# Designs tried in a protein design chat: VH-VL binders against Pseudouridylate synthase PUS7L (pus7l). Part 14

Target 1, 228 residues: Pseudouridylate synthase PUS7L (pus7l), of Danio rerio (Zebrafish) (Brachydanio rerio) (q1l8i0r370to597)
Amino acid sequence: GFVNYYGPQRFGSGSCVQADQVGLALLKENMEASVKLFFTPEDDDDLQNKAKRHFLHTGNAKESLVLMPAYKARERLMLRALHRYGSGQEGCTRGWLSLPHSMRVFYLHSYCSRVWNQAAKYRLQKLGFKPVQGDLVWAEPVKGLKDATEELSAPQIHVVTSDEEKNEVFSLDQVILPMPGNSVKYPENLLGQWYQDRLAQDGLESCRFRVTPLKLNVPGCYRPLLAK
Key: E = the ipSAE of ESMFold2; O = the ipSAE of OpenDDE; V2 = 0.75 times the mean of E and O plus 0.25 times the DockQ between their complexes.

## First folded at step 10 (VH-VL; framework fv_socazolimab)

Design k2 (from b27 with heavy chain W50Y; at its last look DockQ between E and O 0.65; V2 from the best seeds 0.00; counts 0 for: pae E 2.3 > 2)
Fold by OpenDDE, look of step 10:
Structure k2 (fold): chain C 228 residues (1-228), chain A 120 residues (1-120), chain B 109 residues (1-109)
Amino acid sequence: as target 1 above (228 residues)
Amino acid sequence: EVQLVESGAEVKKPGSSVKVSCKASGGTFSDYAISWVRQAPGQGLEWMGYIIPIFGTAYYAQKFQGRVTITADESTSTAYMELSSLRSEDTAVYYCARGDYWSDYYFDYWGQGTTVTVSS
Amino acid sequence: QSALTQPASVSGSLGQSVTISCTGTSSDVGGYDYVSWYQQHPGKAPNLMIYDVSNRPGVSNRFSGSKSGNTASLTISGLQAEDEADYYCSSYTSSDTLVFGGGTKLTVL
């Protein structure tokens, strides 16, 4: 199998420049920083990037809006909001709220996805190519309980035990990693510690992965380490 | 070619629940958002909510909050919409629709629709 | 009640042009810029005709979208018999809700 990385489009490549950084800023509720990052220009000398540079240099949303091409809908919406409400914390909050919910949550997911990718890399580098104690796997549906109301109960997470490691009960393709969020379990090994440290490094040690002013919530999810 | 195929028609009693499925083919299921839109007989379109399958995160219209559950299975490229506490007013054709994850405010592909009839 | 207002019906003769309006409220911060149009024939699912006010996803150039103020418009030029359908506008609101217009029945005379 190959590592089941999130694609670059999810964490700030190409058209989504610095998306993960925007997400981080949003998680910290630093709206001004997030907006600045949102307008990070690329190296290209086209009209949109000129507009972005102008905004970053002058803070003048109105002038930047005039420069911004018509096809840059998101940027224009943001600039309009900033022009109307100002470029402070509140104005920037309004700017984000001018964008659809999915567009807002995209940036949070971008950050979380990047962390997942880094976690996957760390997991393989530090803990090897076999399931180890503390790894997370999907719990096998207990075949025998007939009466289990077909309620697709969310698959239960199982933590690999020392005995299971020794007996090689699981394979690496069964290992799952959490994307950070407020409703996930972390591995009970070095990888779990890594998650804690990684989030702390970004100042998110106490993060609830909720951005209330933007009505955003990231519960997290589990993703197989390897793709078939 | 991208196709969304929905499950068959349902007849339900008031107070019961219905679960409609939407299977996607011809594209990358995880790269898109799946929305559910219903249409009562002779009425307009009503957006219910959406899910981003790759993250398993669903978002609902306030009207349906607490009564609708949207889920997705990436392994089968299938999205589900479950509506509970059914009422006669829930009689409608239910559509799944695909939107870009970044721009899920418009839908480029639609399912054929599932008729759900709620009758005593 | 639909947050977007459309005329209940419009009619036009073959070869003529018709315009369908979609009016929103100014209270929606930026939401009205996300205007889409759908065509729906009887018993069929809607088809995307226009997104982002004026973009056409491979549809006929007879269909065009515009916006002025709080009113988006769908213009159909060179009206054909197959254009007879219901048309819905949609937009994203400041309440994080996707809304549709009430729909417009287009009759081709």
Scores: ipSAE 0.531, ipTM 0.817, lowest interface PAE 1.2, mean pLDDT 90
Fold by ESMFold2, look of step 10:
Structure k2 (fold): chain C 228 residues (1-228), chain A 120 residues (1-120), chain B 109 residues (1-109)
Amino acid sequence: as target 1 above (228 residues)
Amino acid sequence: EVQLVESGAEVKKPGSSVKVSCKASGGTFSDYAISWVRQAPGQGLEWMGYIIPIFGTAYYAQKFQGRVTITADESTSTAYMELSSLRSEDTAVYYCARGDYWSDYYFDYWGQGTTVTVSS
Amino acid sequence: QSALTQPASVSGSLGQSVTISCTGTSSDVGGYDYVSWYQQHPGKAPNLMIYDVSNRPGVSNRFSGSKSGNTASLTISGLQAEDEADYYCSSYTSSDTLVFGGGTKLTVL
């Protein structure tokens, strides 16, 4: 295998917009900043980018809507909400609520994916190429447990012990890392501390990974360090 | 070419569960919302919920909350829908469907449908 | 669930135009530009004809979509025999759900 990095498509790499920065603004509930980032123009001098520049320069949603091409449905709906409800915190919140749930939650996941990539890099640089104490792996099903529905029996997260490291019980391809969220376990080693410090750098040390005004919740998930 | 292939027809008793699979081929699997839509005999289409496989968390229509579980396995490019506590009214064709990466509300690729019959 | 109102049936002659309506509320069709139309022949899965109110996903330009207020419309011009099918609209809602109309059976005379 090789390192299972999230690819650039998760970050909107076909434009100047980086989706993870929108996600960070949303996690901090800075709706005005999130909308400004949403409208980040590309270098092109076409109508959509002229409309985006006009909005960023003037804050005038009505004028920007006139300039925005009809096929840019998401941008137009956002601008209509901003015109109706204003461009402040509440108007921007209304603007986000005019987008489908999947589009709103995508930005939060984009931020978490960036953190995961950085965690994978850090883990390999600091903890090496073998499982160590505190790493996470999928737990094996409990032996002797009666379960009439095998397909419904999901394993739990297991934390690698010092004995298991010493005895080389696991291999690196079994190591999983969390995407940040409110329901994940973090590694019990230097990587776990790194997650805490990394989120703190962005002001997220007490983050619930919920954006209540937008009806969004990010439980998190686990992703193998190595692709197969 | 994107293709969605569902598991075969099932006959189930009331009170049991069914798990329908949806295997995707062609294109990237993990970044696209996989939605489930059912159609009871002589009825229209009914949205059940979706998952974006790379995130692992599903989102459900209120009617099905608590009875449906949608999951995905990236390694096999397969999504699953499990419906529990089956009733005769759950007799329907179950479709998996997919749209563009940014969309959970329109579907340009559909599975062939899985007929689930609930009878005693 | 038919949260969106469609006529149960419509008919038109070969070569003519027909319009199928889809009426919702300000919380779905009126509030969002996320309206789609599907064609379904008997025994087959639905086929996407229109998304985002008026966008065609590589289908004939005989199919066009529009919206006014709380009502979306699918217009099929130059009717052909193979256009006989059921047609469903769908819309995103303010409850973060997707709803479908009850369907319209199109008969080509």
Scores: ipSAE 0.500, ipTM 0.765, lowest interface PAE 2.3, mean pLDDT 87
ESMFold2 (binder alone), look of step 10: mean pLDDT 91; pTM 0.929

Design k3 (from b27 with heavy chain S103T; at its last look DockQ between E and O 0.03; V2 from the best seeds 0.00; counts 0 for: pae O 6.5 > 2, placed apart)
Fold by OpenDDE, look of step 10:
Structure k3 (fold): chain C 228 residues (1-228), chain A 120 residues (1-120), chain B 109 residues (1-109)
Amino acid sequence: as target 1 above (228 residues)
Amino acid sequence: EVQLVESGAEVKKPGSSVKVSCKASGGTFSDYAISWVRQAPGQGLEWMGWIIPIFGTAYYAQKFQGRVTITADESTSTAYMELSSLRSEDTAVYYCARGDYWTDYYFDYWGQGTTVTVSS
Amino acid sequence: QSALTQPASVSGSLGQSVTISCTGTSSDVGGYDYVSWYQQHPGKAPNLMIYDVSNRPGVSNRFSGSKSGNTASLTISGLQAEDEADYYCSSYTSSDTLVFGGGTKLTVL
């Protein structure tokens, strides 16, 4: 199998500030920083980038809006809001709120996805190519109990034990990694510690993965380490 | 109670345009987004686009880009969908639907639908 | 944008459970947890049943949603006659748009 990385579509393209950085700023509730990042221009001299540069240079949302091409719908929504509400913390908050919820949460997911990718890399690099103690796997549905109202109970997460490691009960294909969020379990090994350290590095050691002013919540999820 | 009331049935010729209205009541119009979804006879739902009235900016499905215009009048709490260059394939029931301004990717209230028939 | 893939029809007996699948791509269902389900009776507007994959906006607890990979699922338990309807999934897309599934006709036997 190959590593089941999140695709680049979540991170943006080109020399522009990656969506993950915007996500990080949002998680920190630094709305002004997030908006600035949102308007980070590329090296191109097209109209959209001129508009972005103008905004970053002058803070004039109205003028920037005039420059912003019509097809840049998201940016225009943001600029309109900023023009209306200002470019301070509150204005920037309103700016984000002018975008659909799904668009806002996209940036948070972008950040979390990047962390997942990094986690996957770390997992393979440091812990090898076999399941190890502390890894997370899906708990196999106990085949035998036919009668239990299969409440599609969310697959239970199992932590690989030392005995299971020794006996090679699981394969690497069964290993799952959490995308960071407020409702996930982390591995109980070096990878778990890595998650903590990685988030702390970004100042998110106490992050609840909720951005209340923007009505955003990231519970997280699990993703197989390897894709079939 | 929140209600979306759409305009009456339309019969149009190919090549013409149709404009359907959707009036919202029972809530703050500015706090919600309005989407347009159509359904051809015996077919499934098709999302056309949506607008956030407070900003007047609309998003469109690629299929309808350049042919559909969604607008909103906050003073009357009314959203509009105009579809131009009508074809027989545009014969459908057109629904307006409300989404929460803050979440707005799902629709909790729907209009009754407007039947648009395109016939030569 | 192509519609999400749903089975054309499903059937179940009264009191039984049925599951309707909705398969997309990594650019929609697989990429986001913004899947919604709608119920539509003949001649009526759709009703929101599920949002955010599994949340119920005050609807019966017989309706539940889940997602695995690029496939979302709607499960209806304890089928009732009134459940006979068309069901549509929807998803947010990476293009900042929404897309519906093709719809599934549920027949209650």
Scores: ipSAE 0.018, ipTM 0.504, lowest interface PAE 6.5, mean pLDDT 88
Fold by ESMFold2, look of step 10:
Structure k3 (fold): chain C 228 residues (1-228), chain A 120 residues (1-120), chain B 109 residues (1-109)
Amino acid sequence: as target 1 above (228 residues)
Amino acid sequence: EVQLVESGAEVKKPGSSVKVSCKASGGTFSDYAISWVRQAPGQGLEWMGWIIPIFGTAYYAQKFQGRVTITADESTSTAYMELSSLRSEDTAVYYCARGDYWTDYYFDYWGQGTTVTVSS
Amino acid sequence: QSALTQPASVSGSLGQSVTISCTGTSSDVGGYDYVSWYQQHPGKAPNLMIYDVSNRPGVSNRFSGSKSGNTASLTISGLQAEDEADYYCSSYTSSDTLVFGGGTKLTVL
């Protein structure tokens, strides 16, 4: 196993594009900043990047549409909304709503995935290469008593105890870390405090992980620290 | 090499439920939307709902709200569709389908289809 | 939910062109550029032919898509016998859902 970092695809394809920063702006409901970040150009001279630079420099959505390649459906719909409704909070909100739900929520997950990567690094640096008290692991499903065909319960989160650490009950490949969201349990050790501090650093200490104007909800999930 | 393999054909009585599985291979399961589309004999395509597994939240066509449950299990790379309170009109081929990375509105990969027959 | 309107059937001769329409509303086809087209031969799963109104996923450039207002169109040029199939459009909706058209049977004469 090696550390199960989210790779560059989760953060955008270009070196200048910062999908996680778009996600942060959306979580803070700063729609204008989110759209500006969405249109961050690469240093390339291709047509889409020329269109992005034109928009950021002039604010003219109609002229930027003329420059934007026809196959860039998402970018073009964003620019159409900005042209029709203006480039303020309302126009930017309508621009985001012109993108499919999956793409809108992708940016929120990009931010949360960046936090996960940082958590994985911190956890290894501070808590070492063995499971410790307060780490999270999957619990084995328990047998359910339902209908004529027995059904096992779904897996639950188990918090590693001090005795389980002492007795080395678990191995590092069983350790899971949460991706931030509104429905996850955080580790009960220094890593848990790190998550709280890290989100507070971005102004998210009371974040609901919902962006109601965009119909978005991020429950969170769990990801193994080590890849298979 | 993406493959979607569905569970086998089923015959069900009216009023019962059916749960169809869709095992995905070739790629990162959690980052792709899985949709369910059915087709009654001699009829057109009808979208039922979708899930992106990492979200844990499914979305349903209004017609099926309250009767359909779509879930995903990341550990087995398998999506499920359960349709309850079956009627004879639910006799159809049930497809799972997948789009591109984080895409929930077009499908370039389709399962082979699962025939569900609702008969007394 | 909106069923997108397609003609029940269209016909064309070998080597000619045919266009299949798909009409929705401002809440789907008119409001978005997320229209797709599928080809389905008898007994087979659908095949994606067009997405995002006009993009081809590695299919022949004989298949082209376009949109005007609330109506999307699939044009098949240079008709071949194997193009005889059912064709379905789909669109993203303002409810973050999908709708399909009723389907169009293409007959190649």
Scores: ipSAE 0.585, ipTM 0.800, lowest interface PAE 1.8, mean pLDDT 87
ESMFold2 (binder alone), look of step 10: mean pLDDT 91; pTM 0.933

## First folded at step 11 (VH-VL; framework fv_socazolimab)

Design m1 (from k2 with heavy chain S103T; at its last look DockQ between E and O 0.65; V2 from the best seeds 0.60)
Fold by OpenDDE, look of step 11:
Parts: C-alpha cells; structure tokens; sequence
Structure m1 (fold): chain C 228 residues (1-228), chain A 120 residues (1-120), chain B 109 residues (1-109)
C-alpha cells in the first residue's frame, strides 16, 4: 500500500498561508502571531494581498479592511474584530472568535495532521516496513464479551509485543499512528519518542491541545499508516 | 451524485437510547463535516452537532452535550448519532447533513431523515 | 437556543414576487454574514437555496437573499407553483451553534 498521508487540503492548498503554523500559534495561545500568520500575503499583487501586506506593515485593521475585497469574508470578519477590539492578545482572540468554529479548529487539525505526516515518514524510515514492538494496532474485538457496553466503546488500541513482532502476527497495514491530541496513546518505541521530541521542538511538550479562549479541543485520532 | 441514506424509523421508550446511521455515497466522506439536525413535528430545525470524520472529532450543541454521541466510520462512509435518555420531546425527524469542512454552517446535501418516536 | 423569527406564512400569485423575513439578534443574523435559506417540500429534506446571505448554490436566479441589521430576507421573484413550500432561515451564532427560523409556509395562489 501507500502511505496514508493527510492531503494538502489540510494545509491550505494554493495559499501561502501556512495553516499548520497558524495552528501551532493557536495551540501556543499566541493570538497575535496567529493573526499575523493568518494574513500572510501571497506573491500576487491583487487587492487582498495588498490589504494583507498593509495590515502586516502598519497594524492598521481599519485601513486594511477598506482595502480588503468584499469576497474575502473571513479576512474581513477578522479585520472588523481587530478594528473593534484592537490588535493585541484580546483583540486577536476576538478576531478568531468572529470566525466559525469549524474554521478555527481547522488550523489546529492542520498542525496535527502535519505532525502525523512527519511521523509516518519517520516510522517507515527508522522502523522499517514490518510491525515492530511498540507499534499501535487496533485491538481485536474479544469474541466472548457480548457486553452491550463494548459496542459503544471506542476501539481499543493494542501495543505490539516483542513476541508478536517475532511471530509476525500483524501486518504493516494494521499499524495505526496517532494524530496528536489530548486523548491518544503514542507508540511505545522510537516513534513514540519522536512524537515527544517533535512536540517539544515546537514548544508543545506540555500541550493539552485545548485552546480554551477559542473553545477548541483536539482529542486526536488514529489513522492507518497505510491506505488500503 | 452525493447521497446520504439514513437508517429506518425508530420507536423507542422513554429512557432508552436510539442510534441513527447515515451512509454517504457518490463522493468523498472524510473531507467534509457531517451534521445532525432534527425537526420536531411542526417545529423548526435544530442543530445537534457535527463530526469531522477524517479526524474523528465531534462537536455538540450545548443542549445535547452528555446525551448525544456522534461517531463516524470512514471505512463504511457512515456517520452515527446516538441519543440517550430519550424523552417525548425527542420525537422528531433526524437529518444528517453534509457541509464543507470550512463552512459547516450550511448544508449542501441532506439525508432523507429518520423518524424517531418516543412513546410510553 | 431561540429560533429566528419568520412569518408563519406568506402568499403570492403566480409571477409575482414575495419576500420572507428572518429576524435574529446581533449574536446571530446581525453579527455574521452566515445566513442560509432552505426550501422544504412536504415529507422531504431541506434544500439549500441561499448561503452567506446572498449566494446561490446553482439555484434559480429567482431566489435572492439580503440582510439589513438583524434581519435577513429571502426574495422569490416570478413565483411558480413549485415554489410552494416551507422556507427556513439559519444563522451562525456567537455560541458556535446554528440557529434556525421557525419556518415560513409559502402559498402560491
């Protein structure tokens, strides 16, 4: 199979906006940085980019709003909020809150999915093309426990043991990787350490993947390493 | 053509739970958000929550928090809505609806609706 | 969540124009340009007619949307028999939820 990467649509295709960087800034609750990143201009010399450049250069939301085309709804909402509440931490927070929840959480997911993609690459490069000890797989439904309550429970994660590695109990297509979040288990091998190091590199070693001021929560999820 | 097909009508007793399914076909499933909206008889539409299948993350209206669970199975392109502790007031047609990930405030495609009747 | 306020019913003759109003608050209709309109025929799911106040997703140009203050409006021009349906407005809210109107029954005379 092929690696089950998150597609470029998760990172803002066609835009110079680094959605993952916006997400990172939000996770760090650096609202000012996130807003600046949100207004990252493209190389084009159209009105929207002029408006973005003007905002980044002057910090003047009002003037930037005048320049911003009417069809740029998100940007205009943001600029309106910044004009009203200022361009500080609070104003920027209000700016984000002026956008729909789905738009806000998108950026967080963008960052997390970027990390997943990198993790997948690392996993294959460093740990090879077979399941190894410490890898995560879906737990097989225990046939015997008809407990009605188990059907409602999220699939359990199993950590591949040394014996299972040796006996090749699993295939690589059964390996799953966590997208970072507050409710995921990480592999118990070099990949797990990689996640820790990668998050630490971004200053997220203690991140709970909650941005309370923006009412955002990222529990994470599991994604198969390989696509079927 | 994108289609959302929901499970059949349900009759439930008060205090029980109901789980409605919504299967998507004819398009991508993971790149969109699936919302659940209900409509009580003679009433307006009420948004319950949504899920982003690709991330498995669900968000709920405050009114339904703790009582509703929205899940999705990407392998089957199916979303689920489970509502527990059913009351007579929960009698409604339940719709699944697909929205763009970016703009989950309007819905392009709807399921046919599932009638849930809660009666003693 | 308080529903947006719509007239219970409106009527118009074939070929005429009608307008349906949707009144909210500064926390929804007045606060955002995220107003949508749906058409619903009896026993059917809603159909998206307007989004973002005035955009049409490939629907007839007879349908148009506008907003002023806390009130959004759907205008249907050149009324046809098939336009007879229930119409619902919706809006994003400051609580990160969607609120819908109570619906308007349009009768074509």
Amino acid sequence: as target 1 above (228 residues)
Amino acid sequence: EVQLVESGAEVKKPGSSVKVSCKASGGTFSDYAISWVRQAPGQGLEWMGYIIPIFGTAYYAQKFQGRVTITADESTSTAYMELSSLRSEDTAVYYCARGDYWTDYYFDYWGQGTTVTVSS
Amino acid sequence: QSALTQPASVSGSLGQSVTISCTGTSSDVGGYDYVSWYQQHPGKAPNLMIYDVSNRPGVSNRFSGSKSGNTASLTISGLQAEDEADYYCSSYTSSDTLVFGGGTKLTVL
Scores: ipSAE 0.586, ipTM 0.837, lowest interface PAE 1.2, mean pLDDT 91
Fold by ESMFold2, look of step 11:
Structure m1 (fold): chain C 228 residues (1-228), chain A 120 residues (1-120), chain B 109 residues (1-109)
Amino acid sequence: as target 1 above (228 residues)
Amino acid sequence: EVQLVESGAEVKKPGSSVKVSCKASGGTFSDYAISWVRQAPGQGLEWMGYIIPIFGTAYYAQKFQGRVTITADESTSTAYMELSSLRSEDTAVYYCARGDYWTDYYFDYWGQGTTVTVSS
Amino acid sequence: QSALTQPASVSGSLGQSVTISCTGTSSDVGGYDYVSWYQQHPGKAPNLMIYDVSNRPGVSNRFSGSKSGNTASLTISGLQAEDEADYYCSSYTSSDTLVFGGGTKLTVL
C-alpha cells in the first residue's frame, strides 16, 4: 500500500491557506495571532482578499467588514465581533465563538493532522518497512466478554513487543499512528520520542489539546500508516 | 450524487438499545459531519449530535449525553447511532443527515429515516 | 418544547405569496446567521430550502429567507399545490447546539 497521508484539503482547501497554523495559535490560546492567520489572503486579488489585506494592514474591522463580500458569512461574522468587542484577545475569542463548533475544531484538527503526516514520513525513514518493537496496532477484542462500562466499548491499543517483532507477528499494514490529542497513546520507540520533540518545538510540551475559551477538545485518534 | 441509506425499522422493548446505520454513497465521506435528528410521531425535529468520520469522535446534544453513541467507519462509508436505555418517548423516526464540508448545522442530504418503536 | 416559535399553520391561495415566521432569542436566531428552513411532505425526510438565513441550495427562487432581530422568515411566492407541506426552521445556538421550530403546516387553497 501507499502512505495514508491526510489530504491537502485538510490544510487549506475550502477554508484558509494556513489552517494548521491557525490551529497552532489556537492551541496556544493566542487568539489575536489566530485571527490574523484566519484572514491570510489567497493569491487572488478579488474583494474578499482585498478585505483580508485591509484588515491585516490596518486592524480596522469595520472598514474590512464593509469590503467583505456578503457570501463570506464566517469572515463577516468574525469582523462584526471584532468591531463590537475590539480586536484584542477578548474580541478575537468572541469572534471565534461566532463560528460553528465544527469549523472551530477543524483548525485544531488541521494542525494535528500535519503532525501525523510528518510522523508517518519520519517513521518510514527511521524505522523502515516492517513493524518494530514499540509500534502500535489494534488489539483483538476479547471474545465472549462485555465491556464493564454499560454498552460503550473503546478500541484497544496493543504495543508491539520485541518477541512479536522477532517473530514477524504483525505486518506493516496493521501499524497505526496517533493523531496528537489528549487521549491517545504514543509509540514506545524512536517515533514516540519524535512526537514529544515535535510538539515541544511548537511549545506544546504541556498541551492539553483543549481550548476552553472556545469549548474545544481534541482527543486524538489513530490512523493506519498505510492506506486502505 | 450523495445518498444516505439507513437500516430498517426496529421494534424494541423498554430498557434495550438500538443501533441505526447510515451508509453514504456517491461522494466523499470522511470530512463531512454526519448528524442525527429524530422526529417523534406528530412532533417536530430534534437534533441529537454529529460525528466527522475522519476525526473519529462525536459531539452530542446535552439531552442525549450518556445515552447516545455516534460512530463512523471510513472503510465502509457508514455512520452509526446507538441509543441505550430506551423509553417509550424514544419512539421516533431517526434520520442521518449531512451538509457541506465540516458543516454541522444545516443538512442538504438526509437518509430515508429509520422508525424505532419502543413498546412493551 | 420547541425552542423556536413558529405559527402552527398558515394558508395562502394558489399563485400568491405566504410568509412563515420563526422567532427565537439573541442566543440563536438573533445572535447568529445560521438559520435554515426545511420542507417536509408526509412520510418523507425534510428537504433543505434555505440555509444561512437567505441562501438557496439549488431550489426554486420562489423560496426566499430573511431575518430581522430575533425573527427569521421564509417567504414562498407563486404558491403551487406541491408547496403544501410542513415547514421547520432551525438555528445554531450559543451552546453549540442546533434547535428546531415546532413546524408550520402550510395549506394551499
Scores: ipSAE 0.587, ipTM 0.810, lowest interface PAE 2.0, mean pLDDT 87
ESMFold2 (binder alone), look of step 11: mean pLDDT 90; pTM 0.924

